# Ledger of designs, part 28: VH-VL binders against q9h9l3

Target 1, 176 residues: q9h9l3
Amino acid sequence: PRKMVAIDCEMVGTGPKGHVSSLARCSIVNYNGDVLYDEYILPPCHIVDYRTRWSGIRKQHMVNATPFKIARGQILKILTGKIVVGHAIHNDFKALQYFHPKSLTRDTSHIPPLNRKADCPENATMSLKHLTKKLLNRDIQVGKSGHSSVEDAQATMELYKLVEVEWEEHLARNPP

## First folded at step 1 (VH-VL)

Design R1j (framework fv_reozalimab_arm2)
Fold by ESMFold2-Fast, scan of step 1:
Structure R1j (fold): chain C 176 residues (1-176), chain A 119 residues (1-119), chain B 110 residues (1-110)
Amino acid sequence: as target 1 above (176 residues)
Amino acid sequence: QVQLVQSGAEVKKPGSSVKVSCKASGGTFSSYAISWVRQAPGQGLEWMGGIIPIFGTANYAQKFQGRVTITADKSTSTAYMELSSLRSEDTAVYYCATSYGDYEAFDIWGQGTTVTVSS
Amino acid sequence: QSVLTQPPSASGTPGQRVTISCSGSSSNIGSNTVNWYQQLPGTAPKLLIYSNNQRPSGVPDRFSGSKSGTSASLAISGLQSEDEADYYCAAWDDSLSGYVFGGGIKLTVL
């Protein structure tokens, strides 16, 4: 049994017309939902669009934000060698400019047993909000001030725990 | 804030296909899920399907399975809805609408595209 | 043919409180949050209520939502002439794997 963490990142828009997603907050929780890391992160490029309605990021958060290079080192130290759970986690890894081994990655947006438990088609991609409401009877991402990456990481870990035994057995028989 | 601008009205013959576009401006396209909702004259709202560009997958209402295709082009910030094998019953206003992360709470709507299917 | 059931029409006078009902099942309203949309004649729908009872920025507090079991309600207090519109409830349906709307209700302000 390897150590397991869940991650959720918030991105802001950089580059032409704000179309590039750059890391601006990262939250990591342990198996029990305790926060291991939660920092606002200053992108190396000019922020064109804070995407505040969704990200919850505002200009004041950047004043004391950890520079990207330093934050990335801290985050990677936590993730290395652990099973990392996320929802649509490839976006988080892309924003971190990081490759995590597929054998240690668990993406709750691509676990057929989770969809089955939610009475959804096994190969459909369901949002974190939908799965959390269906399976945990908990509302996340409510209101208009943006999402909490801590709340999202905690929900993601709890969702994975619902299928952990079944999915780990599947992966042992069908290594990625 | 994001705004959605749809392509212009279409007049089509039965049996043909129509492809309606929905261009997002302001904000970032990848932050939104895009759904397509239609309304026949004097009738209610009907969800056809949607795409969550950040996840890369489309979902369709059962009634439209096999006839509708929803795609997104992140490079142009444009979503598309293509409906094939058109019938007179497909005459409607077609809306694109956006929500954050899933197919719930459509906050921003396009102006609508009128599609008329006539012989 | 609508999955969610709404009355086809309702009416009220200015200043009155009106309530619009929406009935579903365990696979939709019973398991998922309810949204409400307002559609003024000739316009696109507008999101009025999300997550059962939350208001988007710019929606007056005289609009409120509630949910109990497999039913939901939209309440409009202090009715105004500009509230004359069609109102739709909506929710995700697990059995259909799709977003479903009520048939809509035409609210007339007398």
Scores: ipSAE 0.000, ipTM 0.471, lowest interface PAE 16.2, mean pLDDT 86

Design R1k (framework fv_reozalimab_arm2)
Fold by ESMFold2-Fast, scan of step 1:
Structure R1k (fold): chain C 176 residues (1-176), chain A 121 residues (1-121), chain B 110 residues (1-110)
Amino acid sequence: as target 1 above (176 residues)
Amino acid sequence: QVQLVQSGAEVKKPGSSVKVSCKASGGTFSSYAISWVRQAPGQGLEWMGGIIPIFGTANYAQKFQGRVTITADKSTSTAYMELSSLRSEDTAVYYCARAPDYYKSGYFDYWGQGTTVTVSS
Amino acid sequence: QSVLTQPPSASGTPGQRVTISCSGSSSNIGSNTVNWYQQLPGTAPKLLIYSNNQRPSGVPDRFSGSKSGTSASLAISGLQSEDEADYYCAAWDDSLSGYVFGGGIKLTVL
C-alpha cells in the first residue's frame, strides 16, 4: 500500500502591501499523527505582514528559521510518491511552488462524503475547524494568537480516515 | 515495550568531554525526535537539545550551543549527546527522552533511565 | 533559574483535591501547549499530561490539566499517598527556540 501523509502550511504576507502568500511554517504528519516535519521557514522576500492572528507566526520564529530553498527540498523529499492529505491543499502547494500529482492528492475541503457526514452541503467549502468539531468533537484553532499547523495536519488526517475506505474506492473507479 | 537504554555512569575531569548514548527499542526510531534533558543534584530539569534522525538535524538550547553535539545513528537506533569543556556545574543526571511529535511542539512519552556524569578534579 | 514559575512546594491530605500552578509568558505557555511530568524519588520523569489536558494510557483520570492565557494548572483529585512526588510543567519557548521546564514542585501527602 502507498504511504500517506498530511500537511499543513502557514503563510505570511510578502510583496506589495503583503498580498503575496509566502511559506513560513510547514508541518507534516504520518498516518498515525506522528510528526515527520515541523519547521519555521524564512521566506526569500521581506515579510510585510506576519498575519499572526491566523498563521501564529511572529518575528521571533524567524530567528532560527530554515531558508525557503533548503526547507522546500526537505519537504518535497517527504511528499514525493506519497498520498498527501490537506485542507484547501492547493494553497500549500502554491506556497511550496510545487505540483503534486492529482491522483495522489486528497483535499478534505473538497470531499463530498465528508461534508455529508457533517450535515453540510456536499459542494460547500467548509473550514477545518467546523469539520473537526462536527465529526471529531474536537476544538482546534482556539484563541486569537494563531493556529498550530501540527494540530491542523493531525486533524486533517483524522478527518480523512473517516471517509478513507469509501473515498479510495470512489477514486479507483473514477480516477481524477 | 518501547524502551530507551542509556550508557553507564561517567566520572570526568574538568575540561574534558563526555559522550552518552541512548539506544531505542520497540518503536520506529527514525519517526521520533530524541531530546536530552539534564538534572543537577537536587535541582530541576533542563532541556539541552534534540535531534530528528530522519532529517539529520539537531537543535540546541542557547546555553549549550558550541559545547553540545547531538547525533543519531539510524542503523543502530542510537542517539548520542556529547558535551565538551566540562565544568563542575555539569555534574548531573542526563536523560534521553523520546517525542512522538517534533520536539518544538512535542512531549516526552518515554524516558531513559538516566546517566550520572560527575565532573571532579 | 527556571523559565516557567511553579511554587516550590505544596501539600494535601488523602482524598483532597490539590491544584498545582504554572506561570509563563506569551512566548511559551501563551503560544504553545503545556505538558506535565511526574518524578518519583530516584526515578526518571514520567509523562502525566500532554497537550494541555490529554492523559497518556495508564494515567488515572483523577489527574487533569488546563491552560488559560499564559498560565496552566494540574489538578489532582482524590489525592493518594503514592502521588507524593515532584511535578514539572513544560512548554516550548518561541523566544528561546527551546523547550523549557518549570522549577518543579514537591508535593507532600500529609
Scores: ipSAE 0.006, ipTM 0.476, lowest interface PAE 14.0, mean pLDDT 86

Design R1l (framework fv_reozalimab_arm2)
Fold by ESMFold2-Fast, scan of step 1:
Structure R1l (fold): chain C 176 residues (1-176), chain A 120 residues (1-120), chain B 110 residues (1-110)
Amino acid sequence: as target 1 above (176 residues)
Amino acid sequence: QVQLVQSGAEVKKPGSSVKVSCKASGGTFSSYAISWVRQAPGQGLEWMGGIIPIFGTANYAQKFQGRVTITADKSTSTAYMELSSLRSEDTAVYYCARHESYSYGPFDYWGQGTTVTVSS
Amino acid sequence: QSVLTQPPSASGTPGQRVTISCSGSSSNIGSNTVNWYQQLPGTAPKLLIYSNNQRPSGVPDRFSGSKSGTSASLAISGLQSEDEADYYCAAWDDSLSGYVFGGGIKLTVL
């Protein structure tokens, strides 16, 4: 069986008025929730806005951060050939400047059975925080110090496992 | 025993297009990426772009964006570079070169080069 | 017009040590590793040094590389007549999102 991993990235603001989202941290966990990768990443452009309240990134994290090109290579080596699970994962892939095949991508923000289990409209885009609280009875992204991308990746994997059998059967019948 | 073999010399008219091929042998084609580098007569090396064959993802140097297209055919282990709207300034030797699929450079193996002459 | 700056020419005699410089900026050499390529007359380039100071299999140890800040250097000790070639430094440029080469240097062995 093809191996499965979950990913979550944190972005900082670069470009005019900090409106461009640039990768500043990436966490990858395996099926059981063990950490395979967790590094702070130095964007190639000047950081205008650390977005610390959400990203958890501070200037001090950039001192020993892995340069974007090196980090990208390490991350892609882990993701290549695997089923990759994420929440609103298109943002992570955009920040990585990476294409991952749709057939191997699982986005927990667009899985109708998952919303159904949470008593939410099947076609709505629900936050990771809401789904995790409703379905796993776990509070994530708590406080003002920023999110933990490790915690978010672990929650994302656990959410996917709730619908894995049903969703994989659906994808086999309806290939993307 | 990795080898990159390129197609033969081309003579083209201004305004036309040229498509050069690069066939890889002796290694796992999909484990590596292919970049294209050109050299005008008596001038230096210029990177044009590269492709990651396993996903078909290509990246181009800003100067060539809009008129260069790099593609790959995994079944034949062949990469292609097509340059359109040719001008006399495009007269050069065009090289393909191999690198890791997750980085650009270093280029550990090079093709023999393909001479493209643009003249009326 | 090259992004990385190299002297256009250098010369030496057999047995001499020659050093070839390469100057860049914070977006290329300052942030990324430097590679060096050797091009013998009429041939394709060959990788000579990668990751600032590493040699591929088959490259003699008389070739060495170094990097400091936004500059890099290639040193050739015990110069031999077969070293007569063009030498190029190269690095990824973060601001251009592209691989850039120096203008190249013609090394003549007198």
Scores: ipSAE 0.000, ipTM 0.462, lowest interface PAE 16.7, mean pLDDT 86

Design R1m (framework fv_reozalimab_arm2)
Fold by ESMFold2-Fast, scan of step 1:
Structure R1m (fold): chain C 176 residues (1-176), chain A 127 residues (1-127), chain B 110 residues (1-110)
Amino acid sequence: as target 1 above (176 residues)
Amino acid sequence: QVQLVQSGAEVKKPGSSVKVSCKASGGTFSSYAISWVRQAPGQGLEWMGGIIPIFGTANYAQKFQGRVTITADKSTSTAYMELSSLRSEDTAVYYCARDLGYYDFRSGYYEGAFDIWGQGTTVTVSS
Amino acid sequence: QSVLTQPPSASGTPGQRVTISCSGSSSNIGSNTVNWYQQLPGTAPKLLIYSNNQRPSGVPDRFSGSKSGTSASLAISGLQSEDEADYYCAAWDDSLSGYVFGGGIKLTVL
């Protein structure tokens, strides 16, 4: 497992009416759930909507946040060459303006065996909160103060570990 | 003491496929990655891709993506590299190597080292 | 073409110091450590230097490595006839998500 990490990003709204999602926080944990990276990130554009209910981001977090270009470089150094686990991870990669190899990407929102273990339709996109409650008996994203990207990344890694052997064998038979 | 032993030389026709094996002895097979590197006659070293046996997943150099498949069988401690749609330019010696790559979070650097190499497998594509 | 640039050939006489250069960019040498391989004629490559300047067990201390910015160097002091070989630098490339090699240099001991 030295080459596997889990990532979760928080985005704020920029651009017209706050409809553009811009990176504002990124958390990365290793296989055991230890934090490797957790920083608030300053978007290059004016923040129109903090989306605080979901992101947990407030104006105070932006005061000393790492500029996007610098943070992106740091994050990509950690992700490069590793198996990266995430939930609906394409949104995270889009916010990072980054293309991670499909062969090294694991998206817990698109792993049929994981849905099966949760008694959900295999092709449904289930929320991280639902899968974590059903399979790990833990509540995450509680309250209205926003999500903890560290908590979400840790939950995502633990969910993947439940199907790791089965899913890696599937990918070996059916390479992306 | 880990050793990597590769399968024997192959002579193939254009358009065919070749599958080279790399058997590890000693050490824990799943504790490291295995990379494949080729060398055409009189040319330099070229990384093709690697696999992390503990996960069973491979990554490939862009040049070989779509033609190369790297797999591992943990029960026999053997890695495989299969190259399809062979062309004369694929004539080369193919090496497997133990890959000790990791990201060092203290320095922010990716550390890489191929510390143990197989003896090489000569693949000749003749027309 | 190789991603890392090395001169195609170099030569020296026994006892001389020879330095082999390797030039890259911010995505490879500038962001990651450099390793060096020695390849004797007809043999598999051998790891000579890792982590910019570290020697594996069995490699003589007359081989040393260094890195500055986006460039790296391999120095061979007290050159010996047995050092006649091809030498390759290598590093991880963040942009390519893979290993890259220099084109290799043929070192001739005169």
Scores: ipSAE 0.000, ipTM 0.454, lowest interface PAE 19.9, mean pLDDT 85

Design R2 (framework fv_reozalimab_arm2)
Fold by ESMFold2-Fast, scan of step 1:
Structure R2 (fold): chain C 176 residues (1-176), chain A 121 residues (1-121), chain B 110 residues (1-110)
Amino acid sequence: as target 1 above (176 residues)
Amino acid sequence: QVQLVQSGAEVKKPGSSVKVSCKASGGTFSDYAISWVRQAPGQGLEWMGGIIPIFDTANYAQKFQGRVTITADKSTSTAYMELSSLRSEDTAVYYCARGEYSYGYDAFDIWGQGTTVTVSS
Amino acid sequence: QSVLTQPPSASGTPGQRVTISCSGSSSNIGSNYVNWYQQLPGTAPKLLIYDNDQRPSGVPDRFSGSKSGTSASLAISGLQSEDEADYYCAAWDDSLSAYVFGGGIKLTVL
């Protein structure tokens, strides 16, 4: 009965050789897929690698980006107390330096019924792109200019809605 | 199971300060907001302010701004409310309550037992 | 003087339906979720309804909430003697940057 949102984050490389993943964009959508939050975020450390092919982030996006500390506060205000849906969502929480309760977390990369509907092995980790194509007949993450976190968050919410009733019943019987 | 346990009753003189504690047991302290709500004898509920431990951010009702300080110690899962420059009209039961925080404080689902603060000369 | 307006008292008999009103403005009820709290004599308040119409675990289905515009209502069907209590509506107020309560209503079960 809690409110539900879906999140997707984009990360850039910071630190030595660009090996540290730092938050550079976050999109949050509501149950209907409407955008609640979508901001470019300026990491506190120098960006070494924009990872543009995957992130879609370029130097121009950093010019008026929201500083990490401020963006984090805004994002956590939206997420706290809600059921949060994501794909491989622990990576997003790590980038946010945030601990969300497992009982309120829904990871579409680890929902066996969702894989079953896609004719995939139930315990395999499938990409968001693959599940979206199989179950929603939609191509996301098209091209080489990076991903849209808004598109990814919307697809993630739609995927969860396909198994919501079944999975919420499972979680009620088998609390995490 | 999950409980908020408050410190005991206080009797204070006008002009002094009081600090009430609220210890969370059995639950996840950092995943929720903690608010402070008071109730004067025979009166209604009044929100004083709250803190979101994960943000280290406290918010106060305008009426109490400058007199109230709300803090949290994540290592002991304890929230505190300190009210200074006490007046007789501050005599009330003070509650801590756990709630959600998204666009504002919301849905206080677990309440402490209350701490009676009496301000008298 | 409370920001949200509730009648000071209401009464009913066992088995009846009672409705408790709560009036606010665009900055509180009109823009944010409504919560309802029950306070039995000598006890801390208990969350009865959240998100306008949702019940926490342990709250009987005879309690229901609704919201329309800047007003909200709590309905109690099949009234029981144990329901005799004070009831408060509450919501976040954008203009005040504060969580605000109604003045409370004393419900008497006759």
Scores: ipSAE 0.006, ipTM 0.482, lowest interface PAE 13.5, mean pLDDT 87

Design R2a (framework fv_reozalimab_arm2)
Fold by ESMFold2-Fast, scan of step 1:
Structure R2a (fold): chain C 176 residues (1-176), chain A 121 residues (1-121), chain B 110 residues (1-110)
Amino acid sequence: as target 1 above (176 residues)
Amino acid sequence: QVQLVQSGAEVKKPGSSVKVSCKASGGTFSDYAISWVRQAPGQGLEWMGGIIPIFDTANYAQKFQGRVTITADKSTSTAYMELSSLRSEDTAVYYCARDRYYDSSGYLDYWGQGTTVTVSS
Amino acid sequence: QSVLTQPPSASGTPGQRVTISCSGSSSNIGSNYVNWYQQLPGTAPKLLIYDNDQRPSGVPDRFSGSKSGTSASLAISGLQSEDEADYYCAAWDDSLSAYVFGGGIKLTVL
């Protein structure tokens, strides 16, 4: 398992008051930033709150969206056996109802050398937007219809590449 | 019962940054979003952006994108708004407000007392 | 100046019915709920009406809201001196991905 991908998910609100986060879009990119997967996903529960201001998801995106069970199978087939990079990736895995091995998971919100390069406290959790601006001089999450999961996944991969050599050496000597 | 308490007034020089805090008490911090709205002297209300603390997900009005950063600390029930590259036209009262959103029906039901930020030399 | 248009001022006498208008477009009022805020001099704004016509606890029933097409109205019946304030309409704007306010109207009670 040498292949590496980056993932970013968008969630909508289901359940009481829309407080449950359910998967509604998933984007996966390869090491070079090429899109491997990008689909709108229909949750199995009634959508109470599209959270459009953040997710970019609207009712029209759900009309022909891939049902959760099918999308989950497709996504897990891509992730299984690969190194998966994400930002606060536990939220994505929770929405997928999936456990990915810690040894194959890279979370750019918890990599001390990355924070150090951004002149941030090493053990703080910094937003993807902040790290991308500081280290890549690029503004993300600027679209008219909320966040773009493709843009976020691409930025996440690029951020990880800045510390990849150093961090992989650290993990080889200090397995999770 | 529900109360939003903001940090005190600030006087800043052009080109500097300001970070205003908004501490929530008496309610459920994680159940709602927090929005930031400003009002220049004698002017109307202007929405800057908002955050859903539990998801650590923020969005911003286009006018402020690149200059504003909204964050939240769930452990202290505190939201923050940082505005950089300050100009004299950023002189305003800055409000935080609890954002009770459901799709397009979001509204601001409780407001902080406001923080006066003056940008001058 | 503002995305939503309100008259800059209005006036009335105690006991009158006053109507405050708010005009928008299909991307805001035409597709989303309208809220109204009252701002008394020297204070933070207060939610007066939400979701077009709903009143929060503590707001008297003499305040009512309505929406038709791309326009909304706030009606104040039995006007009282303590109603002298600035009133703002607001709605989410789909095209701007932003919560937008009207310019505000200064209501004077004679």
Scores: ipSAE 0.007, ipTM 0.539, lowest interface PAE 9.5, mean pLDDT 87

Design R2b (framework fv_reozalimab_arm2)
Fold by ESMFold2-Fast, scan of step 1:
Structure R2b (fold): chain C 176 residues (1-176), chain A 121 residues (1-121), chain B 110 residues (1-110)
Amino acid sequence: as target 1 above (176 residues)
Amino acid sequence: QVQLVQSGAEVKKPGSSVKVSCKASGGTFSDYAISWVRQAPGQGLEWMGGIIPIFDTANYAQKFQGRVTITADKSTSTAYMELSSLRSEDTAVYYCAREGYSRGWYEFDYWGQGTTVTVSS
Amino acid sequence: QSVLTQPPSASGTPGQRVTISCSGSSSNIGSNYVNWYQQLPGTAPKLLIYDNDQRPSGVPDRFSGSKSGTSASLAISGLQSEDEADYYCAAWDDSLSAYVFGGGIKLTVL
């Protein structure tokens, strides 16, 4: 399919007690899994908690990171007018402070046929790690050094491709 | 000093296509996005689309999707806008404009001089 | 109608302060930075204001911008005859995935 990309973002904690999730890395891949964008991003607010165990982000990654406002502009130009695939993608869009049309959004955490293929309840929200292991026989997000947003974006695109025909037919009959 | 220099005026028949060029100088070409904006006689400004040369990615306004193609040649620091299936309503001045990666969000800090495209029988 | 709404015309005399309004929605002005462009007769547009209220080098300080909610304003103090031009507001629109302009305002200096 033309005009389809997958995105995965890493967030760090800012604001009171580090409870606000702020964008600190974004990876975007095309339909074939080739990297279109992968940058560390400097939040406009002081980083309280790097959340390194999950984000993979350390203080040294911020030294030459792209400022948030510039990164947001770059990312939005890549996403505009395209079908955007993600896992729990509302978190990525919230961190980007961006609205993407629902008709062009595909969230692999809310696709019942995908859960069905993984022998999971259709209404359950399964993690990217679990679905990737079950359906692609691949371990992602391994170790204590944090996640790779490139790896996560690639896995997300591959997961979507497993149900693409079925799900696009569903969306054509049941527009969002 | 940054300059955007566009190709000369064109007169086209309905149904044909036109390709306008925009050569950039003064600065690293790939660091900046190039957009195309048109203006019909006596009318306002209308964004057609743009390209980010470093990512080789082009985005188009919905109205022009399927008719417009925006490309860039990094080796010659030149952006192109090709508009097909021309109609009389496409008669306009076409501008290229530069957006800087370093400033954030969308602002066009330098503009080409404009290329007049006339579509008539 | 254009996506961003501006009055079609305005006028002033030299030395006066003129304010030009621009009205949008949450998907454009409400969520993104506003830019302002000046277009002198027969010329290409020129960036006057970016990031709501910032001036490029070479733009006089008598030009200022502001934004509140889904609306923006351009103020021109100490109006000069050379300010007679068309003025456009502009912003990215998240829902349209497009850069959108106001309809433009023709400013006449009497």
Scores: ipSAE 0.007, ipTM 0.523, lowest interface PAE 11.4, mean pLDDT 86

Design R2c (framework fv_reozalimab_arm2)
Fold by ESMFold2-Fast, scan of step 1:
Structure R2c (fold): chain C 176 residues (1-176), chain A 121 residues (1-121), chain B 110 residues (1-110)
Amino acid sequence: as target 1 above (176 residues)
Amino acid sequence: QVQLVQSGAEVKKPGSSVKVSCKASGGTFSDYAISWVRQAPGQGLEWMGGIIPIFDTANYAQKFQGRVTITADKSTSTAYMELSSLRSEDTAVYYCARGYDSSGYEYFQHWGQGTTVTVSS
Amino acid sequence: QSVLTQPPSASGTPGQRVTISCSGSSSNIGSNYVNWYQQLPGTAPKLLIYDNDQRPSGVPDRFSGSKSGTSASLAISGLQSEDEADYYCAAWDDSLSAYVFGGGIKLTVL
């Protein structure tokens, strides 16, 4: 039986001028929104820019954070063989240095029926915040302390559930 | 139906290496993780590691890190497990195993027949 | 040593109900699904139960699994002579980043 999870990652800036995005937190929830994984992750490179206004990551979160190599192993075991839901999920997979099969990937930033329900152009990439407000009447990513990857993963799963039946039927007719 | 067929028995000297193969048929090779599990005579099961062929991503148990290498050849639908610096304690039956469906390392419905590796002088 | 703890042996008579225990910790059974494997002499292991309590096609209803906290159990009702085998519990371990097995239990049908 094929299980479904939703993922959201937070990245900090590493490398020259902090332009490289490195994984610093990952949250994974199940179909009902229960948290399966949520850990701060220590990048192998020096953190130049915490990007706190977006990531919610601060220096204190790094003190007991799980090393990248260990966290990556844990995360990949959860994702392997499952349908993985995310928003602009290619960024999360890039930060994880991981390639998930397209047949098992669901990206809520690229589902035309979802945009249609939100009265948005079908080919546009809409933010998670916008879609969540429009379709679920819920405000996420509020305030100046940064995003919650748990909140984002939960919202992403709920958004997918709104179009799950029609999108799975579409994918069965048009395999990736 | 899925079938995993392993290479034949091997007898090796201490300090050498062994490479066991596992050929998969009856399904999509690349989409499923293949694990290697060993069993010493009269002992229990021990997970060594696995690989997800589509990504060439291998993962190893701590005990075998540095001595085991797991690879996959997608063109022949064959996974390999190479164990180096062999000791008498490595004498065991080595199994390859695949998940029930696309489950990765979550559980193993399909097992190879096993390959006996004997390390003796 | 094995990461998950099982008794080394158990016995029963035909028709009896036998329960096989498996004990772990929060990093394995406490946070992950439990699977059970049956191994007949000279054969590869066979999956009996996956995801705590699910049966693969071809496994009789008399085999059932359960999980509570950091422990799991395999129940075999209506014990048959062909059930004489070694039984292993297994689960993913978050702290080790590895799939771990119990030490196995030898079930004798008297």
Scores: ipSAE 0.005, ipTM 0.474, lowest interface PAE 15.0, mean pLDDT 86

